# Designs tried in a protein design chat: VH-VL binders against C2 domain-containing protein 3 (C2CD3). Part 32

Target 1, 169 residues: C2 domain-containing protein 3 (C2CD3), of Homo sapiens (Human) (q4ac94r1171to1339)
Amino acid sequence: SSGLLDVGLRYRRSPRTAEGVLAARTVSISVQIIRACGLQAAAKALAEREPALQFSATVGVNASVTTHLSFLPQGEQRRTHPVACSFCPEFSHHVEFTCNLVTQHCSGEACFLAELLEFAEVIFAVYHENTKSASDIISIESCKEYLLGVVKVPTKELLIKRSGITGWY
Short names: E, the ipSAE of ESMFold2; O, the ipSAE of ESMFold2 at other seeds; V2, 0.75 times the mean of E and O plus 0.25 times the DockQ between their complexes.

## First folded at step 14 (VH-VL)

Design t1 (from n3 with heavy chain A107Y I110Y; framework fv_levilimab; at its last look DockQ between E and O 0.62; V2 from the best seeds 0.56)
Fold by ESMFold2 at other seeds, look of step 14:
Structure t1 (fold): chain C 169 residues (1-169), chain A 121 residues (1-121), chain B 111 residues (1-111)
Amino acid sequence: as target 1 above (169 residues)
Amino acid sequence: QVQLVQSGGGLVQPGGSLRLSCAASGFTFSNYAMHWVRQAPGKGLEWVSGIYRGGYTHYGDSVKGRFTISRDNAKNTVYLQLNSLRAEDTAMYYCARGGSYSGSSDYFDYWGQGTLVTVSS
Amino acid sequence: DIQLTQSPSSVSVSVGERVTIDCKSSQSVLDSSGNYLNWYQQKPGQAPQLLIYAASTRESGVPDRFSGSGSGTDFTLTISSLQAEDAAVYYCQQYYDSPWTFGQGTKLEIK
C-alpha cells in the first residue's frame, strides 16, 4: 500500500595514484530525488487514522522528502521543497553530503568511509505539508506535516558501482 | 612477500559440491577484498565472486545462487563453496587479492597458483 | 554488464618489434577519478599478473616497454620492443561496474 520513490545515489572513490593520494580527504555522496508515485493509496491508508488527511487523500498531497545518511547526525538531514497537490510528484532535487574518507572511532580506531557504506543506508521520509496560512496560527493542535512513508536504500552497492545506484524504492 | 596458497579442488560429478580454500600471508588480510576468478580449459578469464572485509558479497551471473564466497579473517582464508556443479563449471579457479579499504576499488594485484575443478561423470 | 572486446585475438611477431593490443568497452569506464581499466599478462602455465591499472599506470616491477593508453571506451596496450618472455595471453578488465568483466584475450606469439 505504500508508495514508490525514484532516486539516484553516487559516490566518488579516489583511484590509486602516486600523487594526489594525500589530497583526497573528503568525498561527496550525491543524492537525486527524482519523483514519487502511489501517494494516493498511502494518503488514504493514513487518513483512516489521521482525519486531517481526508481532504488531501482525495484531491492531492503537497509532498516533500527529507534525506539523511544513517552515519551522519539527524541535523545533517535535507528537505525538498513541496510539490503541490499531486499523487505523483516530480521533485528533480539534488543533494550533496560531504563525507570524510577517514573518521576516528570512539575507541581511537580509524574508520574508513568504505566501511560505513558497507552497512549504511540513505533514509528518505515522504511528508504531506499543509499550505501555511494565518488560519494555521489558530489551529495550534494541527501538525503542518504528516509522514506518508519511509524508504531506506542501502549504500553498499556504491562500493561496486561507479555508475551509481538508481531506481524505484 | 604476499602469498595466496589454494587447496580443495578435484573431480566431482554433476550436481555435486566442492569447497575451495585460499590461505593468505604477507599482508594484512582483513583490510582487503578477496575474489575468485576462473578459466575454463583453453578459454579466457571470468570473474566469479568477491567479498569485502565486512562480509558484503557479489557474484557473477553464471554462479549466482549456486556458489557462496566467505572469509575467515582469523585464519587469513577466503573460501568458495561450489554447489549444484555443472560441466561448464570445469575450470582452473584462482583466488586473487582485490582493493584495500583505503585504496582502489578492485584490481587483482596478487593471484594464487590456481586449483583445478573438473565436473565430469 | 560492460562488455570488453579485444583485437586482435592473436598476433605473431618477432623480437624487437612493436605490438599494439586494443580493448573496446561497450560503455564508458571513465569518471572524474579516471579510467577503471586494467591489463593482465598470463604466461603459459601461470596465473595472470597485473601489468597496468587505471588504463596507463604500470604496476611495480613492470618493464618500461609496456604502456597503456586510451580513455572512455577505447584502450590500447603497447609493447614497444618485444622480448621472448613476453609471449603470453593479454587481457583487459574493467572495474567500473560489477560484475567485473575481462576481454576475451589476445594471444601473443613470438616467431
Scores: ipSAE 0.510, ipTM 0.781, lowest interface PAE 1.6, mean pLDDT 84
Fold by ESMFold2, look of step 14:
Structure t1 (fold): chain C 169 residues (1-169), chain A 121 residues (1-121), chain B 111 residues (1-111)
Amino acid sequence: as target 1 above (169 residues)
Amino acid sequence: QVQLVQSGGGLVQPGGSLRLSCAASGFTFSNYAMHWVRQAPGKGLEWVSGIYRGGYTHYGDSVKGRFTISRDNAKNTVYLQLNSLRAEDTAMYYCARGGSYSGSSDYFDYWGQGTLVTVSS
Amino acid sequence: DIQLTQSPSSVSVSVGERVTIDCKSSQSVLDSSGNYLNWYQQKPGQAPQLLIYAASTRESGVPDRFSGSGSGTDFTLTISSLQAEDAAVYYCQQYYDSPWTFGQGTKLEIK
């Protein structure tokens, strides 16, 4: 019924060859970061601890979103460009994560991707990013980002829905 | 050879409960999704429920909230718990083997012999 | 839910003739991996048996007189030289989106 982030997930396999055999050992997990809303409340709560956010909490936030899969390394994280001065930004951002059908994880044994998806999550972190001006080049604080919230979306439904998963989280 | 042997059917009153069992042999049970499919007398096939290797479950709309699928990999057995039974649940219930984790596809390649559940006043 | 509609509902045909059975899906069951559609045969008093998966791939042990074709929303099962033992009910089934659904069935009788 309530949520901050509108996202979509889709499991995309490599096309098979003319012989009907899969051409590659990799698969793509498509992540769409569509939009957010309700960021004013998060920004105001954070501004109680961060005076630098006072103006943004009343006017609008320069929002960006990072995303990663729980079983991939931190270095595979992806990020949207910021959307300026909004509490309901539209990102319309698409990310594809390339995954191996067989991977080594958790136990040191080989795991199939389908097994990982039963327990995995796509993790989204929503940030406010400072804007810069000529005076901000001198200030260290002008490069800061501030975490507004985290959303975790389970991937298990991808096993039974080839049309994908979409909705507010 | 792959074999699925079912048990647990019978006659039950509306509102009652029953547990169906399907014992598997001839393959590595823990690597496969397992499913239940039913067929009312003189009617077509209806998929009821499925369970994946890691325990993820999904259900048909007509049984969601009333039926529970489970598995015991140590006993090579899949179960279907039938609660709040209605006359419309009267059917032959089949267990079926689905896809393995290595080639996940839900074509039902091996079926049990079926067990009859009759829900009648 | 994805609805599957089979036609005809029943057919009565002589041994040696060709039979086609159609299955129409309410939405596409095709993605980059192929078509998520299966065909099953159910003889009287028996459990169903898999005939064809992925729209066109015959299961092991299925005679080559059975073939599947089609893509997306429109699929066909063909029996090219009917045998007496082919008298059965035939079902299509999709596994694109849960809940998995079957067609209503096509009863094939021998004249």
Scores: ipSAE 0.563, ipTM 0.796, lowest interface PAE 1.2, mean pLDDT 84
ESMFold2 (binder alone), look of step 14: mean pLDDT 92; pTM 0.938

Design t2 (from n3 with heavy chain Y101W; framework fv_levilimab; at its last look DockQ between E and O 0.54; V2 from the best seeds 0.54)
Fold by ESMFold2 at other seeds, look of step 14:
Structure t2 (fold): chain C 169 residues (1-169), chain A 121 residues (1-121), chain B 111 residues (1-111)
Amino acid sequence: as target 1 above (169 residues)
Amino acid sequence: QVQLVQSGGGLVQPGGSLRLSCAASGFTFSNYAMHWVRQAPGKGLEWVSGIYRGGYTHYGDSVKGRFTISRDNAKNTVYLQLNSLRAEDTAMYYCARGGSWSGSSDAFDIWGQGTLVTVSS
Amino acid sequence: DIQLTQSPSSVSVSVGERVTIDCKSSQSVLDSSGNYLNWYQQKPGQAPQLLIYAASTRESGVPDRFSGSGSGTDFTLTISSLQAEDAAVYYCQQYYDSPWTFGQGTKLEIK
């Protein structure tokens, strides 16, 4: 149960203007991508099948993290900026995934949200971004991403924890 | 008429088991979270367990691992299986309707009449 | 677990007087959606009844003399003009983080 990625999840209501749309509700899932650790082990394991990663596996990876909610389209995924040359990057990154749940009755909004959260998950993918020097400008195809790992965090606990979910995964 | 009608309960020896039932009428049962709340004689209220529409469950610390909440949406009924009963489980057990809202509506707005469980030799 | 402490534990007052019952939470139950705190009334031999939800919103059919206030960790139930029928035990309850918890109760008696 040790963690590779330190994350936090919380859902929030973010109403826009109250007087004109009192029944309207905007909810969001706030995702914090705090940091990672243990990336050297992941990089070394990958380097056994990808020799081009031997150097990065010894000195540090250029880590970035994508975040996707399973009930949102694939194109809604978000990405951190890469943290250069580190096996323990600090991302300190925050994203909000906003959905607008508007109904004639609040019970319809709650029912829809409960259906989403009870079965959904947040998917984090950690990549190494292989960035080339000036001599590599000519070879654009050599700028490649390598998947270091995937973390999936179920959202159902958000139904019973307004303080949110936090920890290493 | 919106109501919750409870059944099951009675006298059980320590270590024994019981199953409590709570039948709903007058509302769309499958759209609501359901809960159990208990009250020991002369004491306050203690939340016991809850179950969401899709079957996600959570439990109070004192009953986790011993009690199991379940629901049958076709029968409009929520159940509480009480196992490994102890004297301190002696209480009036209420079922309650929670909200169909995420996070804003776990107010217990409809309660059953209560079912007494007595754990004694 | 979030602990709720009510004060006073018991109160005896006359009809027509104002009564306040406090509920203090061991940690905040507030987020951007509001306060996750409810109040219940339980008359002798009866199941509890919801009075106030979301700290300050009266349940349908609850008389205007009942009001809830407060935010974060400190909450108050006020009965502005006590009636004889208000003799009961009052409980606060949080639903911010599982397990859901109740205060220990406040017994309200009529002199």
Scores: ipSAE 0.529, ipTM 0.791, lowest interface PAE 1.7, mean pLDDT 83
Fold by ESMFold2, look of step 14:
Structure t2 (fold): chain C 169 residues (1-169), chain A 121 residues (1-121), chain B 111 residues (1-111)
Amino acid sequence: as target 1 above (169 residues)
Amino acid sequence: QVQLVQSGGGLVQPGGSLRLSCAASGFTFSNYAMHWVRQAPGKGLEWVSGIYRGGYTHYGDSVKGRFTISRDNAKNTVYLQLNSLRAEDTAMYYCARGGSWSGSSDAFDIWGQGTLVTVSS
Amino acid sequence: DIQLTQSPSSVSVSVGERVTIDCKSSQSVLDSSGNYLNWYQQKPGQAPQLLIYAASTRESGVPDRFSGSGSGTDFTLTISSLQAEDAAVYYCQQYYDSPWTFGQGTKLEIK
């Protein structure tokens, strides 16, 4: 598909924290997840290998989005609530990831946020959440999520655009 | 002594090419963004291009697609390749040190001496 | 592109007097990290020299008579008690959004 998510990114200085003095060295990467499109094609492709999804591929998916920064541990990922039964969901979701201007790698080597941003990316994963009907609840069936697509947005433009990055990816 | 020493200017015909060089000393070159700024005779300053530590580049609209900035961190040198030169590219070309990768400001705090490029029919 | 317009284009002032130079931006250059505006001085036959960064922070070695103020779209460079060596062209510059841009310059002459 030509575009999957409408997102926005900004580099922002974090407010003063309870830790106080070092707040000036702490910044945030603000991520806005606005909406998605093109999900019918992704759902149809998935339904070819997963027949249980054929209904969702015709009427709409229950979409949610995870967000992860490539230089942070995957445990830092965030997730929207699902938007039911749509191929063009509106999320209007905002996430902030706090970062230090100087960060130490897990190997112990120091690095600067600008070095990280030059090569990093924000990774969005779009899922369909298979919800239970009232009949499914009676049967005690487990919900399952299905990956519809992955969008990666490079962060390097934040070095030259303080107004931020927004658009379809 | 912190300094930027430039070379590579001269007289060129329209449509020709030149490569400008800017050699750095007295500081850790690889930690800084580097820029080119030009000044046509009797005119103001115009930012031309910038390059970050890892090679990410950006350009002014008037030179995009014709000029290429590059750097060699092992040689402490930034380059500007000028292609498809036009009469309006005639200017004094300055290299400048930008902000460090950890900096709170992207100001041009160290400038080279300037290199004159003349594009004449 | 963010356009910077300086005023006046030129000014002639006596040694010891005060001068202000204004820089107006077509868009705000302010965010939560501050103002993305610098001031430079260029003396005849020389490369430009940084005076003020982040709108109001004096570069190391710059005399106290130079000060910067303003925010958002409106910025001012103030030179108090002018000296003969202050004769130069002064430029503002934004680094908020690429491409980086300069004002057209203000020529300061000493009477």
Scores: ipSAE 0.556, ipTM 0.804, lowest interface PAE 1.5, mean pLDDT 84
ESMFold2 (binder alone), look of step 14: mean pLDDT 92; pTM 0.944

Design u1 (from s3 with heavy chain S54E; framework fv_ficlatuzumab; at its last look DockQ between E and O 0.09; V2 from the best seeds 0.00; counts 0 for: pae E 12.4 > 2, placed apart)
Fold by ESMFold2, look of step 14:
Structure u1 (fold): chain C 169 residues (1-169), chain A 122 residues (1-122), chain B 107 residues (1-107)
Amino acid sequence: as target 1 above (169 residues)
Amino acid sequence: QVQLVQPGAEVKKPGTSVKLSCKASGYTFTNYAMHWVRQAPGQGLEWIGGIYPEGGYTNYNQKFKGRATLTVDKSTSTAYMELSSLRSEDTAVYYCARGGSYRGESRAFDIWGQGTLLTVSS
Amino acid sequence: DIVMTQSPDSLAMSLGERVTLNCKASQSISSYVSWYQQKPGQSPKLLIYDASSLQSGVPDRFSGSGSATDFTLTISSVQAEDVADYHCQQYYSYPWTFGQGTKLEIK
């Protein structure tokens, strides 16, 4: 892969309190999208296949990142604000996915999500949006986004590592 | 051959429950969500809920919360939808449909069962 | 709940004509829309997902477009076998919801 993402993942259970079973039903998966690098090679490679792709080879791309948990519907996907004119954008973006368990029965409710996490991935998609000018505001090609790359991070280590998962991917 | 097989019809009395089945074949059952959608006579499609078989994670349309229960049997690759406290308004065709995968490959309902006609009448 | 409103409710077209079906969401849903074809007595079949991606095995005369709130399904040259009900669906937020459908007939 030419590009890299610096991300962090954490698992946060609802504490078991006097509130009872309802509080145990909620789990948050926290995703941090810190920064990316190496996007120049990805943009150049894509430009060979996409004639409408517009970016400054000397300044950078207009990057944004979507985040999706593989076991959730894509409607739960979240997106960073774009960072313009960089091949090494810093996003410093935080996303929380609140996951509900199916039943309120017994202590195994959190274990149901744990079973999903054993086989799941967090999927990051890095996009470029064409550089816009006043003359391009009506052009559909100027509004189109282009996929620069996809990063998949397995979630099974969230069950083991108390501090979560961080690093470059 | 990827298929979702459902029984053709069920007849039930008001106030009872029904458990509808959906047998999957031709693909890895635990890699995809299973959804349930109904269509009353002459009406549009209505989403009931979905289940991810591997971990049993479900989400329900609140209209059916407390009455609909989605389950799976992984050993037989079969999904079930149980609807309780049946009313005549529950008369509809009930479809199962394969939806989003664990890997985020597809979110749309790309494979549908043939549907089970549930008739609720005294 | 996100309401999906289709228009028209029905239409009749001549063979070979271009057909445009519309679907409007009650709020922005990005591109999280799918389109289904349902022939009488049959279950729905997926045509388009993510607003514009053509499902494998679907004829290339079908296409989808739109974003945010306004979406269209286009049939470039209508064939006799295209007689069906067409449904749009959003999968942006729960509950997933469908439009009421558009019935397409050939004159």
Scores: ipSAE 0.005, ipTM 0.515, lowest interface PAE 12.4, mean pLDDT 79
Fold by ESMFold2 at other seeds, look of step 14:
Structure u1 (fold): chain C 169 residues (1-169), chain A 122 residues (1-122), chain B 107 residues (1-107)
Amino acid sequence: as target 1 above (169 residues)
Amino acid sequence: QVQLVQPGAEVKKPGTSVKLSCKASGYTFTNYAMHWVRQAPGQGLEWIGGIYPEGGYTNYNQKFKGRATLTVDKSTSTAYMELSSLRSEDTAVYYCARGGSYRGESRAFDIWGQGTLLTVSS
Amino acid sequence: DIVMTQSPDSLAMSLGERVTLNCKASQSISSYVSWYQQKPGQSPKLLIYDASSLQSGVPDRFSGSGSATDFTLTISSVQAEDVADYHCQQYYSYPWTFGQGTKLEIK
């Protein structure tokens, strides 16, 4: 079967004050990227199209994970350091996305964060990063990365679950 | 040959506004956020805010919200920061800075302009 | 706001000495720390990003380490051209914040 990613998501709401939302205009979406497993199948499938990946698909990939909240710009994504030569890497990485309670939609209209979370996703992309050799440093070519898979976790349950969302996806 | 070019100096009176420019070249302007950072004489660096040119998404340091406005002109690859209701305490060097490569997701500031010295006096 | 506290405020070192500069965050910030060198009259120059990754074109004598709250910038053998202010910066959560800086001089 396909690979899995062990993650945790938490929503941290600003404390209520006499000023209400005026005193705290932001909330945090906390994301933990704990570990992955079963990456060999994805690596082997990709190696059928990418000959340079053949060796890594046999011995282990240099995995990293990007995390993106679907309504934020792509530049707000975060990436783990790569974990070398493994099909079951341990990342133990923590990411925080700071979000305004009232935010701008892509059409320019303002909307409440709760409306966005009803339909939003946390998007995880798992990559293999090729190791740069001494000969590659001499060449003008850059290092390459290969997309192994994508995991999308809906955010709507964060609106009601006080302990957050944890598990394999 | 990535460059951020800023005017060298601006002199303004208290209570007025200034609009500082930052001309980008040598890279795809819309693929990176542009940030503004200031440094008062003899003091540290202070982040003002950032803008993503593609969608116009902005984020501001609350210290400057209501006074600072970030905009871009994508056709000229130019970022702007307007600061209103100027005070003598706004005297500083104002830098524009590009976030790191979007591929790496590093938001460290890897390219800086040379800075514009804003003097607010009298 | 996340406060970044640098130490020492200043130091003077002999050429060739190993230099360690410290930066402490007021809360856990994972590894979202960068280090900048700023020579007098110049704009900052990125040295280290993501706590330990060396920026292209920066000499190998510079290195970074740390995670969570405690971060260091190390210069393995200080050179005359390393005279500058050094700033750490977090980009874990908005607003981005900088340390107050450490001034490095050669004796």
Scores: ipSAE 0.267, ipTM 0.742, lowest interface PAE 4.7, mean pLDDT 82
ESMFold2 (binder alone), look of step 14: mean pLDDT 92; pTM 0.948

Design u2 (from s3 with heavy chain Y102D; framework fv_ficlatuzumab; at its last look DockQ between E and O 0.33; V2 from the best seeds 0.00; counts 0 for: pae E 10.5 > 2)
Fold by ESMFold2, look of step 14:
Structure u2 (fold): chain C 169 residues (1-169), chain A 122 residues (1-122), chain B 107 residues (1-107)
Amino acid sequence: as target 1 above (169 residues)
Amino acid sequence: QVQLVQPGAEVKKPGTSVKLSCKASGYTFTNYAMHWVRQAPGQGLEWIGGIYPSGGYTNYNQKFKGRATLTVDKSTSTAYMELSSLRSEDTAVYYCARGGSDRGESRAFDIWGQGTLLTVSS
Amino acid sequence: DIVMTQSPDSLAMSLGERVTLNCKASQSISSYVSWYQQKPGQSPKLLIYDASSLQSGVPDRFSGSGSATDFTLTISSVQAEDVADYHCQQYYSYPWTFGQGTKLEIK
């Protein structure tokens, strides 16, 4: 795939609750999804094997980005709203993943968050959403999403850098 | 037809436990999270926790402080919520609700069971 | 915990009037808000997800708007069958939390 995604990652301890102690056991992983660029090349490459994309590869894609922390279930993923008809969309999207300092894996074992972050990744997937207009549904023949690219950012640097991780990927 | 079926009522004494069931049908059970929400009489909705049946990953509202346990039986497409050390304040309708799939765009609860009325009284 | 505050607590409307229900979050939650309708004696029913997306099978007189902290459910022309409690819910950060609800009646 080709293209770039401008993102930022930070962690912080969750604020104290009105009860004064609850938040001490949670941490937030803050994810900023700012913008992407260069999506036309990805769209054209995919259109070589997917004819439904040929028009979008010329005029612009309806881009959205999913975000998934590799140690959380994929059902915890978050998605931006699509930005219509652009090869350089601006998302300006912010999401927080609240994590317990002790997290249960799918195997059932308890694990400290620092141990998870050592080997984990934030996974960004950029899609084109081929949806119909807001003119209500008339066609059942096409309503699909197409993967334009994947960006993976290792989380281990969050253990080291107080200010977090930012940049183009 | 997508359905979540729950027993209508349970009556328990304080200090005991209850295990509520939620039978799913009409969809692939392991593709969606199952959540539990309660509603005390005349009051609002309160999230208890959720489970992803495929891997068994759970999240709990800390307000239940280890009293709630969520499990699934994938072979029968049934979710369970066990609540221990019952108190009269636990009297409520307990709903199961389907939400955030492992491929989902939305984590909203799109299908709800009809609820089980749990009454905790002497 | 993110507190969701709904207003008004209750409201009585004439048939055909436009209704606006509000939900305010105690912190920014992007657009991760859903709205539910709960008729007397029934379980909740999803109306709106992601702040503004209409759930399949819901009449188009229902709409949602808002972002960050302020969210609105609008019923463009109230019908008799819209008598219900309406709940907003955030799914930005655990624990998921609901507003206290707004009761809608027809006068």
Scores: ipSAE 0.006, ipTM 0.581, lowest interface PAE 10.5, mean pLDDT 80
Fold by ESMFold2 at other seeds, look of step 14:
Structure u2 (fold): chain C 169 residues (1-169), chain A 122 residues (1-122), chain B 107 residues (1-107)
Amino acid sequence: as target 1 above (169 residues)
Amino acid sequence: QVQLVQPGAEVKKPGTSVKLSCKASGYTFTNYAMHWVRQAPGQGLEWIGGIYPSGGYTNYNQKFKGRATLTVDKSTSTAYMELSSLRSEDTAVYYCARGGSDRGESRAFDIWGQGTLLTVSS
Amino acid sequence: DIVMTQSPDSLAMSLGERVTLNCKASQSISSYVSWYQQKPGQSPKLLIYDASSLQSGVPDRFSGSGSATDFTLTISSVQAEDVADYHCQQYYSYPWTFGQGTKLEIK
């Protein structure tokens, strides 16, 4: 619960053709990861149990954010590049999760995207990633990432709000 | 250690069906999509479809509509592709491929099986 | 369906030369492009994902670039083991589609 993440979500269709008719059955869930703040408290709390974090908790974390749409496989999550040494990083990152408007369950039943979005979530995980310096070659230590926090945003509002969902979470 | 294991070959007659297997190991099977791709001799790669093992949801290339069926057995970490109403044009190597990347960032196919050669002939 | 068009169809290079392979999409696909290497008699191997991200274990002489519709795969100094077919693929819109391939040979 420490810190905040500024994000935007919207439900987008493919651009219309010159005839004005929608040419594709593919729909995208657009996710914008704008910025975070307040990460020092999360880093300090984690550093109480993780000595490797003590330096970063005082000077700044190398933050990155993963984005996972709950009905897609975990392996299709997306990740920002890390923003070095900050407790209030600016990501300005955009990702699209393209989906079929209609899918088929392996039992044969059709499933519309709107049905999935009613109960789905976009899951954001904020990590600190250690970086190696040239001097780290002398010490035998593995690079590791550390979870700073998780934010879950329900997608059901996309069925109502044409302009999407934005804000701090 | 991540592996997708497929049988080497199958021979079938036109008008019959085949069910090809792909055994996954070395990773959490339900965390990744499984895709099927074929390659006719001397030709390019053609996506057949994909399945999400956890939810059982599939996406098919409509070129194979009604002929291709993707399933999984989560207890054995095995994916299956059944192709019916076989034609000689279905002669190809059939690959299974895992959708993902090293960090789980993408739908790219990061691990491929060795392929099963399906020969359809009279 | 999104058509992925590769060029050239084939290419013969001397060892150590820089080679670029092109892939053009019939519509904008953001950066959702992967590149695969397929050596004779083998299954494809992922080289590049998301247009420019290098897959783990791939030599850094391989690089990818591009966005929207025009994408390239570059080998900075081609080696004998790079003899293969190279495929691009989009994963932006269903169905997923591949380019027709580029064959790279050493002359």
Scores: ipSAE 0.234, ipTM 0.737, lowest interface PAE 5.2, mean pLDDT 83
ESMFold2 (binder alone), look of step 14: mean pLDDT 92; pTM 0.947

